# VH-VL binders against o81304: the designs that were tried, part 27

Target 1, 187 residues: o81304
Amino acid sequence: CSIFANPAQRAKRKLLELISEEDRGLRTQKDPKKRDEIVNAIESMTVIGRSSITTDDSLSATWRLLWTTEKEQLFIIEKAGLFGTTAGDVLQVIDVNKRILNNVITFPPDGVFFVRSDIDIASPQRVNFRFNSAVLRGKNWELPLPPFGKGWFENVYMDGEIRVAKDIRGDYLIVDRAPYNWTESFV
Key: E = the ipSAE of ESMFold2; O = the ipSAE of OpenDDE; V2 = 0.75 times the mean of E and O plus 0.25 times the DockQ between their complexes.

## First folded at step 14 (VH-VL; framework fv_zilovertamab)

Design q1 (at its last look DockQ between E and O 0.06; V2 from the best seeds 0.00; counts 0 for: pae O 5.4 > 2, placed apart)
Fold by ESMFold2, look of step 14:
Structure q1 (fold): chain C 187 residues (1-187), chain A 122 residues (1-122), chain B 107 residues (1-107)
Amino acid sequence: as target 1 above (187 residues)
Amino acid sequence: QVQLQESGPGLVKPSQTLSLTCTVSGYTFTDHYIHWVRQAPGQGLEWMGWINPSGGYTNYNQKFKDRLTISKDTSKNQVVLTMTNMDPVDTATYYCARDSGDYFFYYGMDVWGHGTLVTVSS
Amino acid sequence: DIVMTQTPLSLPVTPGEPASISCRASQSVDDYLAWYQQKPGQAPRLLIYDASNRATGIPPRFSGSGYGTDFTLTINNIESEDAAYYFCQQYNNWPYTFGEGTKVEIK
């Protein structure tokens, strides 16, 4: 079949190509030219997504990290090997109807760190969040951790496959819809 | 002890480019955003922008974005403000300030430099 | 841009009395609001963040309140060293913006 990409699909494909070899952002931290290319591509996506509703029920999903600038998350991913494990999927689990967001970092085979948050919809693109608790869990143990704050993010682009967001600190997040659902109670 | 110090020329001619350096000490350079804020004589404070030194990502007040660049030199613990096409209305004391926040949070600018007066005059 | 309006612009006070400064935002900033003190010839000093939380090392006589568009800085038991300019700053939206300042002076 012949395929002709429209401008929106071309912009999306370019962004996904730019981030594909960036190790979820770890390589980008070391490459200012790649950083600038990705940020410019994100701005193209913001133009495409400017009028869309991104905070209806379609936001409810298990979202899987493709790329971020957020330094603490990248540090955890990079340093997991020093603790005898590797970082697996990194997730945002959102349920708009229940007003819940969980940020999750998996450490196969049995480890997980996750942060529970409450959310509220501030606008068609902005979600407010408030962290309320965190858990570090291994095979037969878990350690609760105290909550630490609040903020917001705006979805500058979202479709059936990916979501691009920018937060109150100016950090970017690019995620896709995971082919599974994560829950904190999974046996 | 955490310290920030601005350095650069005190006098710049109209249309020239200003370069100011903020040197930090007493903490890990990449742990905190650095803001630039200016204050014209007898006037209030004006936020210019920030840089995240960890990745070099910036955010600028749109008023300045065509003239303003904020950059960093991690090896020297320095942040550099560059402004092109200086005009007499840009005469001000320029401060660098450390962001107190972490993760997603901003808790104000907790440590400020002493400020440096820049006068734009022929 | 969110405009921050402070009242009063000048506030004469007597030591030992309380003082109150208002800050109004042109649109909601939730509680993303800080207060700074600036003495003549000095850089600003952070007093309050998130509308009501005292920064480290700030005396309890300083307190903040408010949410949305209306905010208040209260200084109880004014001391002579409290003579200064006071500024509010919102950080809900970019660019960050400051109020015009309130000059607190001993009468």
Scores: ipSAE 0.532, ipTM 0.822, lowest interface PAE 2.7, mean pLDDT 88
Fold by OpenDDE, look of step 14:
Structure q1 (fold): chain C 187 residues (1-187), chain A 122 residues (1-122), chain B 107 residues (1-107)
Amino acid sequence: as target 1 above (187 residues)
Amino acid sequence: QVQLQESGPGLVKPSQTLSLTCTVSGYTFTDHYIHWVRQAPGQGLEWMGWINPSGGYTNYNQKFKDRLTISKDTSKNQVVLTMTNMDPVDTATYYCARDSGDYFFYYGMDVWGHGTLVTVSS
Amino acid sequence: DIVMTQTPLSLPVTPGEPASISCRASQSVDDYLAWYQQKPGQAPRLLIYDASNRATGIPPRFSGSGYGTDFTLTINNIESEDAAYYFCQQYNNWPYTFGEGTKVEIK
């Protein structure tokens, strides 16, 4: 018998198993069957979390990307080598009280691309956001980029470990709570 | 000039429902969260809850969750507080206050109404 | 709920002297701390946000410091117009909570 006694834990475990070898979604782009399996698992999680509040203080954290279908992030991760670097952790740093969301792609050891956003709690599960600025940084240089829009995402499931989200574009995001806190540093 | 003004009954009987209106002017009404805070006579401040700029989401102090409702009428630039089952212990000056953030960031409550005293008595 | 404790609750000050008010949180609130001034018969006025930033229009004689659980509001060169109650407020966690208030009196 499974050690996971409740449906939530079983579904969560299944989801994590499905995405474990997908390289944050890169491999899934070439595997429609696998994508469908993952999406179905996400839908199960959605049902489980349907009545939960996923936009309270517990949303405030450094979230680390486990899997996504978002093409722009996947493109950056995949093509980082073209620029002589490799993508590290991809993060969402959220502060609900200050209503801040930073999307971060790290390029170890010193590189980082991050987008600053303001957020609004729209519902128990929905977060509206607006991009304010973007910055690409190296060890001793910084390149500011203009903002590029606004949108929303819904956290359809969240617990002490992971968060599953659907966004305005129909993309999926699975993140876990990073073992560290990311903060913006200045050159 | 940014202004908030509370209005409503100054006297409420026990077990009755309080309804207060916060009328806002001097800025884009849909840009800021609105808070309700009360202060019992001679006491400190107590946060009751807020409503987001669109009016679609509220956050209540759990102390009041079962009795308190905050709503927004964008067409009138008004936020309404309703609280049921009033008790003498609820006697206080009630304030509405603007969140300093322009829809997003919170840096305190930067603009307050003058407050309205509500006395709960038979 | 996070409990905010202010000390002292009453502070008599001579004009020209500094005043210092302490606010302690029952748990860490990082820098999510605001200070308000409330004069008799008036609504509170925001003085400091994020522990150390002065709100718009606040004189330089007002300053805030602290992080985590211990915070201080300092009023340098106290003026007669500074007679008021002062409140700290945390916004690290819902519900937001306030200190008891400190009454600053001018001798």
Scores: ipSAE 0.048, ipTM 0.665, lowest interface PAE 5.4, mean pLDDT 91
ESMFold2 (binder alone), look of step 14: mean pLDDT 92; pTM 0.937

Design q2 (at its last fold request DockQ between E and O 0.68; V2 from the best seeds 0.00; counts 0 for: pae O 6.9 > 2)
Fold by ESMFold2, look of step 14:
Structure q2 (fold): chain C 187 residues (1-187), chain A 122 residues (1-122), chain B 107 residues (1-107)
Amino acid sequence: as target 1 above (187 residues)
Amino acid sequence: QVQLQESGPGLVKPSQTLSLTCTVSGYTFTDHYIHWVRQAPGQGLEWMGWINPSGGYTNYNQKFKDRLTISKDTSKNQVVLTMTNMDPVDTATYYCARDSGDYWFYYGMDVWGHGTLVTVSS
Amino acid sequence: DIVMTQTPLSLPVTPGEPASISCRASQSVDDYLAWYQQKPGQAPRLLIYDASNRATGIPPRFSGSGYGTDFTLTINNIESEDAAYYFCQQYNNWPYTFGEGTKVEIK
C-alpha cells in the first residue's frame, strides 16, 4: 500500500525517519550533517505545504513534541534529572477559537510547568503569540513565575497527524497530535 | 566586557572567496545569535544573515543564499562568514553584531564589531 | 523585501530643541522596529527596540513611537554629540531591512 505514496507522504515519511533517533533534537545539536539533512527535509515539507491554510480550527489540538531546535526546551529535557525531576511529554496546547496557546512540560505523575499565551491569526500560516503568565505546579502546590515576550510562528506544513513550524527566531518545531487533551487543571 | 572583532583580508579579487572571522569575548558564546551586516560606501546597512551558535542553525538573506555560508567554531569563540564569487559591488564594510535577544525575543543588535573594510577589485 | 523609507534624509538641528525622524515600512512590521545611531567612522549603536523601548544606557531624551507602518524617533533636548546618522530597522520579516538613514547635523 505504501508503494503508492504521493510526494507529500514520501517527504513526511523521510522527515519522521530523520528525526526519530534524535532525542527530540538533543543529538542533532552536535551533528552538522544530520542537522543539514533535517533542515532540507523541512524545506521539502515547506514547499509541499505552501499556500495551505494551517490556522483554521484543525490547529486546535494538544500537540506533542517530536523534535525541536529551541535551546531552552532542549535544556529542560536534558537537565531535568539533575534538578530532581523527570520530563514527560512536552506539549503545545492550542485553541484557535479561544485564542489561547499553552506551552507545557509535564513531570509525571503530578508535576507541570506551563506558559499561558494569547494568540491571534496573522495569516493563513502565521500565528502571533504573547506570553501572559507561567506556572510551576506540583501535586498540592503552585508557584507563579514571571513570563515575558512575544513573537510568531508559521506552520509550514500541517495534516491530521503532524505539524511542522518555524518561528520568528528561526527555530523549528515538529509535533504530532497527542491522543489525549491536556488542560491546565490536570496534574 | 563584551567585545566582537572582525578579521580577514581587506582586498579580494573578483570571483574569489571571502572569509571573515568574528571573534567574541566577554559573554558565553552560545547565548546569543551573531549577525553579519554590511555597509557599502555611501550606502545603508544590509543584513546578510545570522547564526545561532547553539546548534549551528543559520538564516540567510535570500539575496546571498547561493554564495553565503555562516559557520562557527565554539572552541575558538568564533563565527566565520564565507562568501564565494565576490564582485566589485560586494565592496563594503562588514560587521558582525551580537543579537540581544533570547528565546523568541529580538531586542536589536546590541553589540557590534568595529567593522572591516573589504575591497573587491582586480 | 520590506522597504523602509526615512524622512527627512538630512535634518539640521539646534542644540536644546527637539527633533523627529520618520520611518515608514512598505507593509506592517507590527512593533518589530529598531533605531540605530551611527557616528562617522563608527559602527551602529542600538537606541530603541520594539519601536519604543530604550536600549540599555540610552538617555531618556531618545524616544520611539509607532506601530504597523509609521514610526518616529524623537530626540528631545538635542546635544552636540547627537550629530550622527540614524537608521531604522525592521525585524518582522526576513530579510531584516534598514532605512536609508537620516543625517542629523548641528546648524
Scores: ipSAE 0.638, ipTM 0.856, lowest interface PAE 2.0, mean pLDDT 89
Fold by OpenDDE, look of step 15:
Structure q2 (fold): chain C 187 residues (1-187), chain A 122 residues (1-122), chain B 107 residues (1-107)
Amino acid sequence: as target 1 above (187 residues)
Amino acid sequence: QVQLQESGPGLVKPSQTLSLTCTVSGYTFTDHYIHWVRQAPGQGLEWMGWINPSGGYTNYNQKFKDRLTISKDTSKNQVVLTMTNMDPVDTATYYCARDSGDYWFYYGMDVWGHGTLVTVSS
Amino acid sequence: DIVMTQTPLSLPVTPGEPASISCRASQSVDDYLAWYQQKPGQAPRLLIYDASNRATGIPPRFSGSGYGTDFTLTINNIESEDAAYYFCQQYNNWPYTFGEGTKVEIK
């Protein structure tokens, strides 16, 4: 029996417990049952946040990946070792006023892959985005990559600590507010 | 060239509803946010709100949230401002302005209409 | 709301001399600051965005500086055509807010 009186807090706690040992979603790829449990918990959070605005100024932050089903990100994280590196924090950096979204995968200490995007606030919960460019950067080198695609995500729940999102491809994203602010020059 | 033009009644009676139209030309209408800004005579500028490129979402200054509506008519390349319960204090020149950047980024309001004076009086 | 305070509110300037206008924010707006020029009977014109970037077509004599809470618009070698009101605007937070405006007059 939960000691939390607030249903939202209980649901949030349950979700965080479920994803705590899933290695950002890597382990979940091999565990369909666990995936279903997490998705169900996300759906509960969706209901809780259904009337909330999740695209206002509070969305502007450096968000750190806790768990996702997005195959591209998970692939990069998983296969980083093949290239002699290890994935660090995976981030989404959002500025709603400048309408910018950067997706970032760090490779400590000096490596980073980031994708620059423009965003459009489409609804109280939906953000449309368009990729503009991508860069793979090392200590003393930089490789620009061609931009590709557009899409959207919906923040179905957001508070002062975490954000839960669904995207155009049906993937799920759970992030928390990073303890630091990432910028393009941060590396 | 890029042009914005406000149109509507120059005189509104108290408690009546103001409707202004911003007609845009010279660029792809669905590529930019449109802002409404007003300026009382001899006073500073006041941001009222914006509408996104698609017209599907608006952001209002809370001061006007209960009585302000901004909408788009894409077929006419027009943005419409509607404000209810007008009061003499709402007398001002009303501007529509284009958000800078190519659909996405905000670097200020780079193109303004000429503005239209709206006087609220009995 | 973020309050933007401009100083001075009136600035008489001799042609050929520089003019400086200050804008102070009640809280940090990072570099999310724009400057506008408004001549009598005209709509505002964007001069500077992101605190220090000149908008398209703006002469080099206009420059902006600052970050956080304190910003400055500088007009070097003031010309008669520069007589106008100047406004700062923050876009770090909704609602966007403007300064009171500074009237630059040519002596």
Scores: ipSAE 0.055, ipTM 0.675, lowest interface PAE 5.0, mean pLDDT 91
ESMFold2 (binder alone), look of step 14: mean pLDDT 92; pTM 0.937
OpenDDE, look of step 14: ipSAE 0.037; ipTM 0.661
ESMFold2, look of step 15: ipSAE 0.542; ipTM 0.824
ESMFold2 (binder alone), look of step 15: mean pLDDT 92; pTM 0.938
ESMFold2, fold request of step 17: ipSAE 0.546, 0.293, 0.528; ipTM 0.827, 0.751, 0.819
ESMFold2 (binder alone), fold request of step 17: mean pLDDT 92, 91, 92; pTM 0.936, 0.935, 0.937
OpenDDE, fold request of step 17: ipSAE 0.013, 0.021, 0.018; ipTM 0.610, 0.606, 0.601

Design q3 (at its last look DockQ between E and O 0.07; V2 from the best seeds 0.00; counts 0 for: pae O 7.1 > 2, placed apart)
Fold by OpenDDE, look of step 14:
Structure q3 (fold): chain C 187 residues (1-187), chain A 122 residues (1-122), chain B 107 residues (1-107)
Amino acid sequence: as target 1 above (187 residues)
Amino acid sequence: QVQLQESGPGLVKPSQTLSLTCTVSGYTFTDHYIHWVRQAPGQGLEWMGWINPSGGYTNYNQKFKDRLTISKDTSKNQVVLTMTNMDPVDTATYYCARDSGDYYFYYGMDVWGHGTLVTVSS
Amino acid sequence: DIVMTQTPLSLPVTPGEPASISCRASQSVDDYLAWYQQKPGQAPRLLIYDASNRATGIPPRFSGSGYGTDFTLTINNIESEDAAYYFCQQYNNWPYTFGEGTKVEIK
């Protein structure tokens, strides 16, 4: 017997189990079968969350990457070692009222790559975004990078714990609410 | 110069529908959110809702959700407020206001219309 | 809804003296707090945003402070033109809500 009698909870549990050993999506890149299983689970979550609003105040949070198919993020995570570092938490920090989105890749203890974005709530589930700037920081240095585009993502499911999203590029994102709040610090 | 101007009937009968128009000028119309705020005589301000720059999404105060509709006509640089089943309690000066942020950031409502008084009376 | 409570509701001030208006939120609104000035027969005018930032064109004699639940608008060296109602507004949560307003009168 399972304590997860609610279909949403069962589906969520299944999804989390599927991604638990996938190293944020790195392992899935080499496992098409696993990818398909995860995608199917995401589609189930999509159906469950179809009529929900996922762009209200509850979207405001520090979201931590659990799993993604986004190749650019995965590349950075995978190749961090080439630069003598290791990727820590990958975050998406959203403030709905301020209409801010920051994508963050940490490189503990002092390294961070983050992209500043503006967002627009386009629908009950869609968020439009525009990248304004990017910064790579070390302990005592900062390298600003130019902005590089715009797009959107749709939160197809969201609750008090996780958020599942599809983006303009057809990639998938699963995040949970980080146990801490990330804020930009200045050197 | 950025300008917002409300227009519509100054008198509405009970149970009738109010329609107000906010005409915007002096900036790119599709860059800012537009808010509606009302103020009953001698009272404070009440936020009613906003519409996003594209006009594709609205956010209403739950108090008005069942009666209030905000729409956008980009070709006319106009935002329209429609509120059904008007009651004397809805008598107020109605304002449209621009979100201070461009397409994105919110830092208050930086430009207001002059407001239009709407009296609900038999 | 977040309730914004202003004190005092009426504030007589002598020209040249400072005025302070308090705004208290029923729950934390972080720094998502704005102040508006409304003169008789006019629409509100944005004074302060994010609790302490002056809007464009606002004189330095206007300042805002606070975080969380308690906020203060300070008007230094009050001038006759400052006679107006002042409102605080939170934008931490929908619906946005305003204080009752404070009437600043010049003695």
Scores: ipSAE 0.017, ipTM 0.648, lowest interface PAE 7.1, mean pLDDT 91
Fold by ESMFold2, look of step 14:
Structure q3 (fold): chain C 187 residues (1-187), chain A 122 residues (1-122), chain B 107 residues (1-107)
Amino acid sequence: as target 1 above (187 residues)
Amino acid sequence: QVQLQESGPGLVKPSQTLSLTCTVSGYTFTDHYIHWVRQAPGQGLEWMGWINPSGGYTNYNQKFKDRLTISKDTSKNQVVLTMTNMDPVDTATYYCARDSGDYYFYYGMDVWGHGTLVTVSS
Amino acid sequence: DIVMTQTPLSLPVTPGEPASISCRASQSVDDYLAWYQQKPGQAPRLLIYDASNRATGIPPRFSGSGYGTDFTLTINNIESEDAAYYFCQQYNNWPYTFGEGTKVEIK
């Protein structure tokens, strides 16, 4: 049993503490100093994670948003009330073997917006993606939406609990493994 | 129509700080990243960095990271390039350019300013 | 940094004939590749993005191809106004980088 956390565990704890009260990033948008602190902590995780393979089978999971800088997701989360609902879990559902990624915003009890993507592994830490289609779904209806976008993200750190990523547009993402599996058929 | 216009001093002395302003019009300021690109006389193009005007987040070419700052003033639809410790090798035409991209797509820089020549001499 | 190497650096052409410019990346950039035209005294003009898609308003005599490390800009039926410098630009990795340029000139 180790009495002292190793440097990686200390850096991870600091990062998780920094993001814990940021409302998934909504508060960070209003606080550039806090953003700088979080980004510095992410860079520490990047150093720890260098040379690791973060694109193997363990990447396949339902990942749940803890914090992001991505303005589109944050806008949707912030404005959900204008549509008579609240944003629930925000997910990244990845299956490396099937080469798929679904980006998901849930609106309990029955609503969901999700974007289907194809992915391929570009390097030990980089995943390429291309959006194929998007869907807005409610209890008894579904509306297909035009797809938009392609890009990449790099998982600069990943362990059994969390994943830290950055993307082609300079946005950051911190997620944990959800205690459930999301599927598009039963939301 | 969409327009970008650079403004600032045409002459800067070595070791001084350059400040250039890019004023945009004809579209929603926060919808597109703004890039700065420079071109030394008779030479190719060099990407300096971008700013996401939504939130003011930046990404810099590491070559310039110690002396380059890109900032914004949303109330004036302006992006500002600040570069310290200018050297004669920094003599170039400086362009601001609009990122064509939607959220994840970069379709090149689709609208450029006319450029402003900055000479570093003395 | 990803180095973009253009060949040739100078390309004399006769009006009405095709021209091809090659751009080679030092590592894969997938299809994250743009081409620009720059006429003397002007800002660059976007021609091609994502290796093969023409930008808005670009005539079909301009076409691009390639994936990975090797890319080609083809200009069919050269017109006198096509005399310019042409640059490729990768945007797969930061920093974005440009080729050194190819001067297309009417001979």
Scores: ipSAE 0.232, ipTM 0.738, lowest interface PAE 5.5, mean pLDDT 88
ESMFold2 (binder alone), look of step 14: mean pLDDT 91; pTM 0.938

Design q4 (at its last look DockQ between E and O 0.05; V2 from the best seeds 0.00; counts 0 for: pae E 7.7 > 2, placed apart)
Fold by ESMFold2, look of step 14:
Structure q4 (fold): chain C 187 residues (1-187), chain A 122 residues (1-122), chain B 107 residues (1-107)
Amino acid sequence: as target 1 above (187 residues)
Amino acid sequence: QVQLQESGPGLVKPSQTLSLTCTVSGYTFTDHYIHWVRQAPGQGLEWMGWINPSGGYTNYNQKFKDRLTISKDTSKNQVVLTMTNMDPVDTATYYCARDSGDRFFYYGMDVWGHGTLVTVSS
Amino acid sequence: DIVMTQTPLSLPVTPGEPASISCRASQSVDDYLAWYQQKPGQAPRLLIYDASNRATGIPPRFSGSGYGTDFTLTINNIESEDAAYYFCQQYNNWPYTFGEGTKVEIK
């Protein structure tokens, strides 16, 4: 019955159901109709989230990838065999007060691709970022990589569980709050 | 050598549909966004939209959203601009341009086609 | 839409002297700003991106500066081939928008 969910909760549930079996976006890349359905659901979340502040202290978290259209990240996830494993959790670790965002792709048990960025709050929903450094690390080794570039993303919706973002290149990101805090180690 | 070349009709009648093709060579087609920009005679530049050829994703200037479509044909290294309900005020030189940015960033449009003049007249 | 206002719209210059073109945005574009040169009958040519970075192959006499709403393109030691239209473009928000252009002419 309708008394169990309000319109905002129904829109959120629809979005989460649409992405639930998309393998973080790998299946969506091959299905333009499914992508369009998900993007339409994101637009509904954008309407719900308009005028909200999504860049306050609650943005600081370990965020875990649920779905994306970003092709470079999906390529790395798809080709995890280069590390002899499958890709684990894919994370954004944000600390607004320290002005840091770290992108992390894990390759259990010990592998990581780690990109550090500086961030700045540009508006109530918009974050600017600049890549600062990158590292590819295994069990007994690590390799620093040159970072590149800058951009922005807008958190068009955020609550206690999920965040929905759109970036400067028109890519989308849907993440949830991980039940842990990721910490880095360069050994 | 990186090259972009526009092709299509130079004259269309009011209310008709314009179709322009941008053919790309000299680099990997899916590595760079393609933009369409137009310039009315004696006037400035107007950004119309872009396409990401890797997935076919588009972004349009809302001024044109109801009548503009940008599409791709990866097998031909082509991007196609389609605009319905043409009006004499749409008379302009139409350019396609390559996005110079990497996969995450925009750094301007570094390679442009020569442009094609489209006149909308009875 | 972010409105980009260029001044002056026409700029007569003397060879060997510096020239400056201003571009003002209706709201902050941070440093997401490019400059283009366009000669008659030709497509635009990218000069500057991110407000101050020269594009590949652009001579050092071209420089850009600014942040937020106020930007300047400076051409040191004007040469005859620099006669052209110059446009700024913001890419902070969609739609991307251009200034009206500044016609640089040799006196």
Scores: ipSAE 0.047, ipTM 0.666, lowest interface PAE 7.7, mean pLDDT 87
Fold by OpenDDE, look of step 14:
Structure q4 (fold): chain C 187 residues (1-187), chain A 122 residues (1-122), chain B 107 residues (1-107)
Amino acid sequence: as target 1 above (187 residues)
Amino acid sequence: QVQLQESGPGLVKPSQTLSLTCTVSGYTFTDHYIHWVRQAPGQGLEWMGWINPSGGYTNYNQKFKDRLTISKDTSKNQVVLTMTNMDPVDTATYYCARDSGDRFFYYGMDVWGHGTLVTVSS
Amino acid sequence: DIVMTQTPLSLPVTPGEPASISCRASQSVDDYLAWYQQKPGQAPRLLIYDASNRATGIPPRFSGSGYGTDFTLTINNIESEDAAYYFCQQYNNWPYTFGEGTKVEIK
């Protein structure tokens, strides 16, 4: 039984338990039932956070991927072997004041794929973004990639620990605050 | 101009090993994945496998995984396909093709070799 | 393996008319779908990638649509040079798989 008195805390715990063994969403791709359970939990979190502001300065952080349905990220994680490497942390680095968003996939120790974006706060929960550039870097090489679009995501729940988001493609994202700050010079 | 060219024997006996070479030119060799695709006479296309830009990683169609090896010689701008225990059913035109690779993801094979016909016969 | 089924397998077309080829996947491939053109004695040529994006140098008369399991290649204002086999290919799952091919013939 739950010992939590706060509905948000209970819902959060449930969500985290559901995603704990899903390997950032890779396992969920093959388990529709589990996906549905997680999505339902996300919807519960959405209701809990529906009147909250999730686009203020507290959004500025290095967010680390816990779970997602986003196919591109999952594909990169799953197929990291294409480059003879393994995916490390997947990050979303946001600076609200500078209006920037960097999506980062690390490939320790030297590899990184990151996408630079500009953001605009569209509402108390929605962030619009536009990709400006993308780069894949190895130990001694760099491959620039063309920009590939724009979109938005809505942070439907956010606290001091996690953020739950829905995006323009109907994907879901659950992230926590990373124990470190990522910068472009980060290796 | 980006070019790929397959080379190797046009005739192989049953149970023998096929070796084909794909020679690449017109771009940085280490920037793209290289695929092998074959096409039996009058039939469709069959994906065999690919090798990554560095040559350190390969992915094979499970149908061929026990017989197929793809390797890369960066110094020669060549990718080599070896397939053991050839059978008449393996008679086909064999193509090497470049992954478009303008982004991190796969976007199709944008440059193909002319293909080389390999006949397996006694 | 994902099975790609093309229809029709043969398509006679009058010059100036449009041609449509269907490709159905046995399971969802999202938009990881490419179309190729192959003329007799030649290697395939990439036409469309990601279901709807034209490859470099491909004329605007070629277009692709679809998502998930059902895809369509459309050739508007068919020209004599468009006589060829056309193949769809999914790259959502390993192994990559191709459709059977559709023969477009000019009347």
Scores: ipSAE 0.026, ipTM 0.605, lowest interface PAE 7.4, mean pLDDT 91
ESMFold2 (binder alone), look of step 14: mean pLDDT 92; pTM 0.937

